# VHH binders against Glutaminase (glsA): the designs that were tried, part 1

No score or structure here was measured in a lab: all are predicted.

Target 1, 327 residues: Glutaminase (glsA), of Synechocystis sp. (p73903)
Amino acid sequence: MGIGVNSDPKVVHHQSIPKPNAMAIANYRAITTKQWQTWVEAARLQALNGKLPQYIPQLSLVDPGNFALDIGDQNGIIYEAGDTDLTFSLMSVVKPFLWLYILHHRGWQWAEQKVGDRPSHLPFNSVEQLEQDGGYPRNTMVNSGAICLAGHIPGATIEQRCENFLTWLNHTAQCQLWLDQELLASVHSLPNPRNLAIAHLLAAKGYVEDATLALETYNQLCCLSGCLKDLFKLGLMLQCPQPPLQPDTTARVKATMAKAGLYEMSEAFFRRTGFICKSGVSGLILACLPAPSPTIFACYSPPLNEEGNPVAPLALLEFLAEFTSRN
Structure headers, positions and changes below count from the first letter of each chain, unless a header shows other numbers; antibody chains are not in Kabat numbers.
F, E and O stand for the ipSAE by ESMFold2-Fast, ESMFold2 and OpenDDE, each averaged over both directions (binder to target, target to binder). V2 = 0.75 x the mean of E and O + 0.25 x the DockQ between their complexes.
Where letters were taken out, [cut] stands.
The coordinates of atoms that the task and the answers printed are left out; those that the model quotes come from them. Centres of patches stay.

## First folded at step 4 (VHH)

Design a16 (from v17 with K106F; framework vhh_vobarilizumab_d1)
Fold by ESMFold2-Fast, scan of step 4:
Structure a16 (fold): chain B 327 residues (1-327), chain A 120 residues (1-120)
Amino acid sequence: as target 1 above (327 residues)
Amino acid sequence: EVQLVESGGGLVQPGGSLRLSCAASGFTFSSYGMAWYRQAPGKGRELVAGIYSGGSTSYADSVKGRFTISRDNAKNTLYLQMNSLRPEDTAVYYCATSQWLEYGHFYDYWGQGTLVTVSS
């Protein structure tokens, strides 16, 4: 029954899966409040060099100084900072949970017929990569993989599909996510020709039945919103799954995050730190940290770097990686 | 060599105004975000206002509507216009920036600070 069977950070299923560098055993509860405050100050200062995304109007208008951080485990919060009442959209952070949903309901043997599990070295919205792969998405963390999987959520309508996913996720993670209708309207206000081309290519090659249904379901899932507590609970679900979730299923999701969760930097970052991450363009990083007690890092800060990863959350993870390598 | 030099601090009556300046040198000023922090005696540093490399600004809730951050890229100078000053604004004010050096390594640069005292 034990979670140890599927939570071993040393498990490697393939030679191309990045391996973490040797690290000291992490005890995040030993980190002082003064050390945390120093790191938060430095991370927020580094965020001054980031930029808000311009391609989703509502996200371009947020206060770039917004900040919220939780680090904790199954025994509770280790450290908390910022404004924990801030709400934000999951955006690409929804992708690991869409993957989890499909694996839980359809199983791996079915899922591997629709989506791969290989890293991509082209941008997350690359039509060219999908064309080169014959319409078969590289992995579930790129847009093509997530759009493909969204097309296979059961439901008579786009709204029912989103509702079925949301109800399952809220129940399983014990969180209170909601669909931000205003943000969805903002997403629809500007054309996204790359995602449209991806959806049409998936349908043309037979990976989804309906391009519009797949894309619009995906758009609704990206607009699922919550607060820091919800994001932390999502991380607990990945690190400490409860029945009927199978630990092997969450292990597969985390393996894909290690390869592709931070766009082009995913493999290098995991190899150096051992941290398993997923970022979202709203300013989120959710991370699974190796420790004797499986640890969750949940952080919100809107300014992004050139790769599209949030600057302050990434800086905090860098500080943690250096600390654990020295101690 | 990066240098940040603050000026404009002093003693002012409640309700008064001050403009702080930060003269920056040793880097391409226009390419980096800048911030004003403050530290009251016995307390940690607090972010007061930020101006991001993309041009957006942020303010602490306690100063929003009263303080304005601005920059003059031609003069390599950062400003903080402080209006409707309160005794609670009494602190040493610091100009700050962060510079990427190489892979994962950032250096945070701070000025020496300028004292603002709001009292009768």
Scores: ipSAE 0.534, ipTM 0.830, lowest interface PAE 2.2, mean pLDDT 87

Design a17 (from v17 with Y107T D108L; framework vhh_vobarilizumab_d1)
Fold by ESMFold2-Fast, scan of step 4:
Structure a17 (fold): chain B 327 residues (1-327), chain A 120 residues (1-120)
Amino acid sequence: as target 1 above (327 residues)
Amino acid sequence: EVQLVESGGGLVQPGGSLRLSCAASGFTFSSYGMAWYRQAPGKGRELVAGIYSGGSTSYADSVKGRFTISRDNAKNTLYLQMNSLRPEDTAVYYCATSQWLEYGHKTLYWGQGTLVTVSS
């Protein structure tokens, strides 16, 4: 009788992270400067088919020709292009870091009571999806999930909640993000009936205590702004976490990004490429790439496609995926 | 209704120059980005050059340094100055614009095209 001690240690199984159909590990350092330049030029041309978001006035006034790219790892930059001093708002790119904050401070067991971890097949701002799910947000990468989590950041006021999050994020990632007050005023200048309906539904169903506090905290977090170096450092925090941040926690955030980071295309794109991405409507894609060294892709280009994903950063990722499949 | 009408194509010898024009109507031209595409015999349409409403430009690697895109918002006209033409530049050249009827609903409009033949 080889009866052992029965125990159920909490452990992350391989199936908790979506698996790509096939994942080739690429040596991105083998890509020539001329190849990078060719891809960047092609991607920037494709961006001319995109459009700036009209529902946030300040973002509609940005130069659509703006561009900045970093690809690199913990040992340094592999390739850099464009204007690296350009500043931009995180918008939806803040969502993975809000999820990371909540997981780090409250843990998974608590977080699961407030938000799900399932893919969405409706748009990121869908009130219909939240209604169908009884007020329980489908995942942390859709607006309902992020608004819900923003409602649970500690602080007596919207400003203290934003400050607590910003201070933690800047310290943990070693970056220098700031709240863009002019952009926040721009966000407030037009009504957002979908996000307002989401916040009220969350409060009505008991997922947040105060709809206005949750929504306005979320609005401030979306207006956190930085430059390419800051975005790259945020990627390093996800790929190369340092104590007290746990690798299991960042792995869970990346698993959610694989399911929902590029809106409706997320799971299919991850299954095909192995690239874990999050986009933002200011023109950002932050991606975690499969490689022998954990690799970060950080790219800014304002024009968006019909789904709200930035055209040029997405085109660059498609070029990289094609290169990986051939090499 | 959006209308784009190209002109200026023709037969030119290698090393020669041509200037293409595109007359735009039916929309607020100054508010939209414009582009030139080309289609060689037996090939799909390929983006050549683009210009944003603010004047920022971008070019395909194969034409950079030889072609110049420009616009005149007062005349609702898009231009493509083509210098140092090569046989490989032989194609029908199309003027195009992307219009968002509302966010998430994009339509790409094309002109009828103008033929550029580069031969010796």
Scores: ipSAE 0.000, ipTM 0.199, lowest interface PAE 12.8, mean pLDDT 84

Design a18 (from v17 with E102R; framework vhh_vobarilizumab_d1)
Fold by ESMFold2-Fast, scan of step 4:
Order: C-alpha cells, then structure tokens, then sequence
Structure a18 (fold): chain B 327 residues (1-327), chain A 120 residues (1-120)
C-alpha cells in the first residue's frame, strides 16, 4: 500500500498535479455515427455483467437496461444516444461541484486547511484511510472530503445549506436539478455506519463543527437529481467556465478529479487516457476530454463493476481512448 | 476456450413463433450476463435482449412484449422465445457474452449465428 500516518515525502509528491502521457489531440466530430452505434452496443453488452448497488434501496430498483449518452462541446452535441428523458441522482458526481462551490466562495488557501488533494489507495468510504491521515481528508472526491466540505456550506439548517448550494449550482450551470425526496428517504431508511464514523472522526479532530449537520447536508447533496441535459451542462461549467467562475478554480477541481474521480483507478486511468472523470453509484460518469474544443462526456447506465464504476460508460471511455491514441 | 453455439433458427411465416437456444461452454455460465444480438440484411448489428448476472432482463423497444430471454444455469443454455414474428425480425441472431476478467483485458465472445427468416 505504502500509506502511513507519518509525513512521508511520497505523500507530498502525490499532491502535485499528475501529468498525462503525451497523446494526440482528438477530433471527436470526425467519429462516424456507425462507429458510435457500434461502441454503444458493445458497452451495453458489457453492462450485462454489472450489478446494481444494494446499499441504497431506491437505486437497487432501477431498470438496469437504462442508458443515456451525450458527448459534445460548447458548440453543441456531437453524439447522443439512449433515453435522454431518464432522471437520476448525482450521488458522488456532486463532489466536484461541492469542491467548486467551496473554492469559489472561500478560496484555495482556506480550503486546504480542511481537505487535501492526494490520491487515495483505499476505497472511497474508508474510515481506515481517514484514521491514518489523522482526520484530515485525503481529497475532496472521497466521502470524508465531501462530508467535510458539506459541513462548511453556509446556512442555519441542513435544508438551507442544501438550498444555497442547489440555487448556486442551477444558476451557474443553467440547469434544473432538484432534491429527490424519495431517494433521500431511501438513504435514511438504512444506516451507513462508515459515513457516520467518518463524520464523527472529522468532528472529533476539529475539521467540522457538527458531525450530524455535515453528514446530513452531504446526504441531501448526493440526492440532487436531474436528466442528461443537466449533467452535460454541469460538464460545460467545468470545461468552459464563465464569469464569475475563474478558470484556475475549475482547473483545481479537474486536477483533483484526475487523481481521485474513479476511485482506486483514477490516477492510472488519467495517466493512460488524459480523461478527467467522476463516477457516481447511480450509474453516472461525467468526463472532461482533451480536444481542441473542450469536450464533455455525460453517460448514465446503472450497472456497476466490482470497483463501483459504471460498466457501460467506462467501456465507452476505453473505446474513445483507444480511438484517440491512434488518431 | 469460451464457446457459444446457437440453434433454432429457420423460416417462419409472419405471426409465427421460434425458440432460439445458445449452448455455452468454457466458463462459469451462471456468473456472466448473456445477450442476443441480430444483424438484418442491410443493417448493423443490434442488441435484441440481455439477461444480467443476477437475473434482470433488458429488451430493445422493437421486441418488448413479443420476445422473452431466459436462461437455464443447470444446462448452461440461453434461450430467446420469439412470438408474433414480423418480416422486420428477419436477421442472423447471435448469442454473446462479455467477460470482464481484469482492468484493460475485456473480452467479448460471439457465436457463429443462426438465421431467422420471416416471410410468407
């Protein structure tokens, strides 16, 4: 593993922004409709080996054959497939936007006092990782980092904090996300002892003031829901920020996604492909793709692999990576 | 050594029925998802029906309510029951499985296909 509770210089080295291997710049508009259809069919076949998450009852009941894909840039959609009217929760895909919110409102110098930017070598919900790090979250894409940041959203109540975040996100991205109350009730219906332990450890070590407020705010943010068009617009906000968002702020968010957006596989995948991704257990991958025109990949398919990443969206990104490495 | 062998294709009149079978070997059949694809004359290959590891099923909109995918894990066999067949269902039907063995080493396996002709 090589992960310790000391100030190992290797930990500091991982805080630097990873550099991708040199790769040709892709032209995604040159990909034929026939090629896209072939990749979509192959990806959906691979999804047959995936499984729905069982620890959130509402997510275990979705149709595993659900599928929606948008790839595009600031000039519009390059390719679209599946059922674009499907709705889904952001789950962990909210984490980059929570990070963006905190950076935008409080700045990097304040934020680094509460959360690191180091890759994680343990699962996204690891209490053991947080214990090894003395209660200081490894990065904003693991649960401990996101719970910590949720504790610092302004607002007198959990609901007001969620409303403040949601209003800002909808306005800034020009999307129409909403809080899925049925999903939130589903999340509350089963205890999550790992997230409870994380929240209490953060409070015990002084990184949040109120464990319950931080955790419950985080739970509401994960239940923010939308459709494919909303997810695509969130990607546009990261790739093509408009004032008052600063390009250096979105660059910091994308740097953390490159290190930790796909759980344990994040850094290796980014180094190999140059793709900056974030997955969510509802079946989402949102990705920022290198290209002459900043490109967004937004994909929904509920079946997950053993690592917890959506099978079909990941397969599509692998097809794109192979294509771009040869063109 | 994954092998998929389709059978049950043939000529049938519109409104008729056929049952396709796929005999699988060389892997732990019950642990993997299975699918039926088809390729019609002049068209690309398309997913018709899938059955996930865990038992859930998925269908193309064009066949929902007419086709039923099922499996017999004891016999390592995948089935496609096709009812109310239409001329547009004329195609070579392929049995397929995807074996995600490790990161970066994904394998899709296909049978040789079985021809279904729906014609008067």
Amino acid sequence: as target 1 above (327 residues)
Amino acid sequence: EVQLVESGGGLVQPGGSLRLSCAASGFTFSSYGMAWYRQAPGKGRELVAGIYSGGSTSYADSVKGRFTISRDNAKNTLYLQMNSLRPEDTAVYYCATSQWLRYGHKYDYWGQGTLVTVSS
Scores: ipSAE 0.015, ipTM 0.422, lowest interface PAE 8.1, mean pLDDT 85

Design a6 (from v17 with Y107T; framework vhh_vobarilizumab_d1)
Fold by ESMFold2-Fast, scan of step 4:
Structure a6 (fold): chain B 327 residues (1-327), chain A 120 residues (1-120)
Amino acid sequence: as target 1 above (327 residues)
Amino acid sequence: EVQLVESGGGLVQPGGSLRLSCAASGFTFSSYGMAWYRQAPGKGRELVAGIYSGGSTSYADSVKGRFTISRDNAKNTLYLQMNSLRPEDTAVYYCATSQWLEYGHKTDYWGQGTLVTVSS
């Protein structure tokens, strides 16, 4: 129960965020500085067991010891650690905000015609899953869903589409993201036959008008970059939306993150902890934590585990989940 | 060549216990996360427990508090301790690991499976 799979991939049912089992809502401001420091030290040591992604050359060259953490709410930062001036690309962390952009501008009734809201247990770049589904993407957190949505951002060119999205996101979140052109060149330097096949299948089945426009817009969005403060502000936008952004719209985005934000572990982790997360291959986890004051967790540490989730940010979330379950 | 070989399955009465083992070879076991999946008759494979290279664990809600995943890196072996077994735990249990090869893609390796039957 909780998050179900629709029987027809072209029929999207309205789905609520599943309720966490036996969750206790914690007061994170009650956690001592010494406890935070102990957890950060333990998490950073666990990162030594992780690996950098080799399939994006620029990401393979970062210092695996890089670390930055913010946890806070609308009233400010609760705890901060590491080098908060480090910059990083959003990669897949952009996907919730692309979904938010489309929902805000086009509405749910239009969006459900283009993308589903169902979990997938195949890799997030699976061409086979999209073929089985007749070109209708499973959800917005898999590559096919995000490429599809990127194809529907308004603009005459790839660059204008990226700029329209970036300008909206920076204004709405009050952040200062930019397109990392060197990272974009790095992404283009290696073939990605799976994403290319996905884009062509979406166009062949009528879900996007132009495969190249959709895929290249998506590539630019993944290369949007910022610092810890920007990531934290993106989390504030999800947890504490301000008009004209509607709370039901951010709730829909968070529902999809609960289903698919951490790859294979998404549903089980959300059901156990109540934490709504999205990871990115550059080393990011952005999480929405339940609390009397809606809390944001923003963490950067490049080494990834075998599932592709960042080791140190995930370890910190496990420490917080244990704290929450005891308190 | 990555190889995963499960053992320890069998017939057990409701409320009983079983310990599954998975012998791994062909890769640096201590550097990779490991998982147990199961497939009940007529159903798809579902993740029941995972353990990462750093030791962090994750469990499906249906088994949390009853099953314990662990690893012995010196023996290249993954374990699943199953307590308070129920008829609905009847399934073929699979050991699995994932390796990253390309942009956002992982390659999954699976064992042959071991049958667990919970019945009187």
Scores: ipSAE 0.006, ipTM 0.165, lowest interface PAE 13.2, mean pLDDT 84

Design a7 (from v17 with L101S; framework vhh_vobarilizumab_d1)
Fold by ESMFold2-Fast, scan of step 4:
Structure a7 (fold): chain B 327 residues (1-327), chain A 120 residues (1-120)
Amino acid sequence: as target 1 above (327 residues)
Amino acid sequence: EVQLVESGGGLVQPGGSLRLSCAASGFTFSSYGMAWYRQAPGKGRELVAGIYSGGSTSYADSVKGRFTISRDNAKNTLYLQMNSLRPEDTAVYYCATSQWSEYGHKYDYWGQGTLVTVSS
């Protein structure tokens, strides 16, 4: 805990979603098929020299040429490309839905006692930030916040907690996500000392009851897997929530994604584009795009840039941002 | 030490064909993606075609259907088959690969280039 900075890390300031510097709302249905094809090919070429995550062996062995894209709204798909039958793990893309689960079941007043909603200036797996904040996680999109929330999913065992979350998510989004046991074994095959330190610090400070239970539940949630249609439906749940899911709950989740969904670039990207995104180390970006009809961008391409964001999905979002700024 | 050596460039008439080769050494060729870039005088480098370690390929829209990228892992060689060549294809063609350290540092490697001139 630092005593030279007199800001209480446990104080939660509820602010409106960050405002974009400029935002143009584009009609994505007006984009030609040839323009989409040109952007997809350019984005896939940019990904050629990206890197696969080495700390999870199963993810290091996927074909880096894998690609799948859906962009659409509640009226259907606007454009689709690549191999839509490819399966992938959610990894950090699960974090918005874990936040949604907790908000839906416990309410935000309870949730704010366990996790903040402030931007992070340090990497998503920073132990140092959690130490400075006295064990109170900065937001739900960093590892400390997600591990903390995973510790509060109801269930007698790690497996029951994962099953309770998975059953709710599949039912609410109308998905068919499943737990990839081989990927889970792969996650366990190499040490992750930062996540272990985070879990122990959360327990030591009283934010979770059991460090192992919280961390292992989180690991299982990250290994939930599906296909492009599942990812798109998760986006529909955020953009077009159906009762009993409340629109103010999904709005809070999207506000946190705008602040922290793309690691260090999150708030700057949102301010420039109006795009609300979450990336995952398996190669996913799920994005909520400003449009007259709430639009979903769901994209899979395994190669990552130096920040850990998927190269091809991010390049596509940059092409879309340029299009929206001109139209 | 990574080395990339291009060959196969030359002067060719419009509608003609050329096959470029890139001999790679100093790394485990089969484990890395490879790409062809080109640079026309006074222009920046343009990515032409790429091939991943697993064999998946991608192409710039301007060359799709005319160029084919391929690799021979036994020979540590990258190829670009260029058909139906146009004056606009005139450029220096570069073989390239990127390598990532275990610490996440990116290192880009380029060959010296081979000149392709398409004119009568």
Scores: ipSAE 0.000, ipTM 0.256, lowest interface PAE 13.1, mean pLDDT 85

Design g1 (from v17 with S56Y; framework vhh_vobarilizumab_d1)
Fold by ESMFold2-Fast, scan of step 4:
Structure g1 (fold): chain B 327 residues (1-327), chain A 120 residues (1-120)
Amino acid sequence: as target 1 above (327 residues)
Amino acid sequence: EVQLVESGGGLVQPGGSLRLSCAASGFTFSSYGMAWYRQAPGKGRELVAGIYSGGYTSYADSVKGRFTISRDNAKNTLYLQMNSLRPEDTAVYYCATSQWLEYGHKYDYWGQGTLVTVSS
């Protein structure tokens, strides 16, 4: 032939759930109300050292004492605490559901051409990592992966793309999420040079057709908002999928969450606890817990730690992991 | 006003024991969680142990099995029993409580600290 090799095919990485080193087996219904109350008080005390995010003005102004917790399964709520009427934005918690949407509609073989499944070795908003990877996003839980996938939601406009996603998600999870327009304006009020650079790099390398459409669609998805009941139902959809969702599709989403859902601590935390988590900068952790019955942990508390994970929800998961390791 | 006053710090040899006390006033002690934090030279403050209004206790991994936190609600006093002390336990120990108001505004209260030195 006398030519070079065809453009090297992207290495296809099949998603697998890393085996936990010490898998927790727990009956969460055996935990007493007094023990739950003690852990909630402890977790809120640990939030002493937490901070509100300053890079999104509306999130910097929320009440740092806001708190809401649901733990439950398909049979109902096991324990509930705090103010269940509080509303919050999904932020990065939307990423697993964007991944689920793409996998459901396009299949994982198509999706792997656009985004990888490798753990992050640099921060979730790293331009440097994307550049090192030639514009191919490391995984769907980092900003580059989510922005890339947002660019492939069908729709003629940013608004139609968001509406198509929101309609599907609300129908499938049986929740009532809405786009918070004031929060979206807040997101636009300060520059985000890293996400802008990521979107342009994705477009320059051919992973999205239009940087602006991809980024602005992603911004709208992050501003989808709801209450504790909605967050719990999103978790229930991951743990107990109903047709037409396939269990292997939700398993792939959970595999990526295990690798990258809590930023740099994700894989180590999953290997120790068996807990599959996703955090969001508004103060959310949504977690899939191992148990005889698939269990959902949905928690809201705005103060964040240095890694950007919510302090009180993470402390609760640590108490729960310690409890399960003793049994 | 909320006040926390620690006592019981001192010099002790490795393997020794020490009991810290914290006298609390200015709030309904039995209704709030209490904690012990420590700060070693050149390091940040770390949570050592917590005890909550329901009586449940939590410990940092570094002290688990060696330290026991307890409270006497009738005396408004928090305790930390420290056994099998190690040189790395050397720190100023602080009594603390955190109070969340109805609107979620957090108030953090700290004592003045008591120095624990573990050396031969």
Scores: ipSAE 0.000, ipTM 0.149, lowest interface PAE 17.0, mean pLDDT 84

Design g10 (from v17 with S58E; framework vhh_vobarilizumab_d1)
Fold by ESMFold2-Fast, scan of step 4:
Structure g10 (fold): chain B 327 residues (1-327), chain A 120 residues (1-120)
Amino acid sequence: as target 1 above (327 residues)
Amino acid sequence: EVQLVESGGGLVQPGGSLRLSCAASGFTFSSYGMAWYRQAPGKGRELVAGIYSGGSTEYADSVKGRFTISRDNAKNTLYLQMNSLRPEDTAVYYCATSQWLEYGHKYDYWGQGTLVTVSS
């Protein structure tokens, strides 16, 4: 599949190695409904140890018992649980799709002038990391990289830029995302001094032309919202891209997710499991799983662990990794 | 200072019922999720049931349909109604809450436990 293959000498190649034995790749359709139910119940109980993000008021008000899970492939859903009509914001799950948008429209040669493709061991909103790197974002999955790329979406206004991105994403993934205006107002209700400092540093160093335009476009993209079916279709677009979307473009996005999609645990988790993931603070994990068929894991559960990853979705991925290692 | 005090344990026949209570103090009870754990002789602690601050509940598969967790925020009290008790339910039952005081800093609080013995 060529996932993670990068011959560019200026870009650090990710070091994670997929499982060498093809027999280690599980058939998820062989998992019984009773086994899925047991794992879901165990994962949801573990979520009691998590917390809701307090720094975004709207997200602090959701029911922490909310849960929705789809696992499936291009042949359909393998297992579904929870309330599939629940709606949620993408938050950081938008970042892989922003990267995909920029790569598709601008190409890698342009993109590498604005953002790196190296892992970060500092928090996703680190101003210090960006300052140490001279304003050049470490990768597209940290806030500085995403804010930088949001500044380069075409459009005369913040709203037009968001609409251009949203229209492309909905058409390409065949989903029905919308901008949650109430959540956007909630994001604006409390100051975010780290993201503001990031945007100003990017502008001061010449990586974006307008700090406010870049940051506010990014804020709108994070507030794009949908349901479980939309999240699953976004994953399917990454695993099974259709023309005009190029497979090498989605492979590059997945390589970055493997390095940085689960914050500090990204590389270790991918190295151990082969699972390519992206989390969002609204309670989402979207994962690309190795299987005889490309498999999508889409899960929503609001309580987060200390790293900011959703507790129940992460527990389910751990159960799947253990099943794969035993099978 | 967080304090959790369990009560209501005892000896009961198979098929019988018990109601456990947990009196909580030292924190804003209504703002935190609460849980019941149990530990059988020679085994580790396992989660039995949990209740979120908003009232949503979760249960271990082994007790689902038999046990009911509830809370009274006015009394700062957590309850576990245990019906259709089985010998395998014999354990020390612990009230618990987890609190985040700052990002990345989780504190788990436990009560002293109350013994439930199910035997004929």
Scores: ipSAE 0.000, ipTM 0.322, lowest interface PAE 11.3, mean pLDDT 84

Design g11 (from v17 with S58Y; framework vhh_vobarilizumab_d1)
Fold by ESMFold2-Fast, scan of step 4:
Structure g11 (fold): chain B 327 residues (1-327), chain A 120 residues (1-120)
Amino acid sequence: as target 1 above (327 residues)
Amino acid sequence: EVQLVESGGGLVQPGGSLRLSCAASGFTFSSYGMAWYRQAPGKGRELVAGIYSGGSTYYADSVKGRFTISRDNAKNTLYLQMNSLRPEDTAVYYCATSQWLEYGHKYDYWGQGTLVTVSS
């Protein structure tokens, strides 16, 4: 249940979290190893017809057969498959944690003045949507929202801002993420006119102080890299926050993921499954699954579908959703 | 209609070799990735090797250095060259592909399978 629609893009009403059509409680620990293996192999088969992103050269060179999966909770891993030593960049999976950082340090009342919490019906990198909204980003999971928030990380330089964020994230999640300098050079090797236009529009409308500082900080955050264990720990931080991180702050981040974490399919998928997800173009899906024990799904497989979501991780979530709907 | 027909299975001694073939029809073979899977008695299906339309390949760790996947687009045929065979390689081997029919809609196709027995 939300409050009514407002035509002023700067006025944000309290919006209800999208609700699942049905709430199924699954015992993921009751799923057999043979069933998991069957789903993994079917998902990997579907990925054979996915494609690697061509707009970031280093991501176009990875082995498309790479695969790693962890499903677990605070008590440990429920199921693990693939090569768990593989390393990958977070890309857009960093966006929920950037939102968490800003909410933790600045609070919601400040944050809502810089970024909205409404679904976007145009692509995640749309300059046209930001123009229609007068420079006010639609939500934190689209590029405009994330670039805006990156512009407000404290630090005198791009490198100091990235380091402040990385240090906080590694400490809070108990993980070991690092900045992939080679990937960052790869990102800089090709022009990104849409993100550049977004950054300049944000600065022109007063949502960031410095377009270049905001955009380049955002680029560094997208190149933060780790392994499956790190991704799983990031999920634990969202599902099982520890002081001084507040549960209402992680709940707000998860609400935005439910609305916008899987591009155009986000709200429909969440309403059908109850799964809260975020994808990244390196081949990642991180998901928060409904269960008596807060459950994390962390999966890496580089091939993407037409909308940019990883094929094999998404197929696995569809298999799980079908299983949970059967109770 | 998509059809995948495997051949080349049989009984072989440990250390021997076999070449499996998969004849594909009903789709533009050169445009799709292909894979070999196997199912041993009492086990689930496992990926053995995959080949993308562009020719890039990947292998399960258990078969790396022993098996080679290849394709002949002119003949619409997928191959699996199996060398240094072990009793643990005993399984029914399946040829497989996945089809993109509409945005977000996929269908998996499997052959009937060919039995490989590695035994004295």
Scores: ipSAE 0.018, ipTM 0.510, lowest interface PAE 5.5, mean pLDDT 86

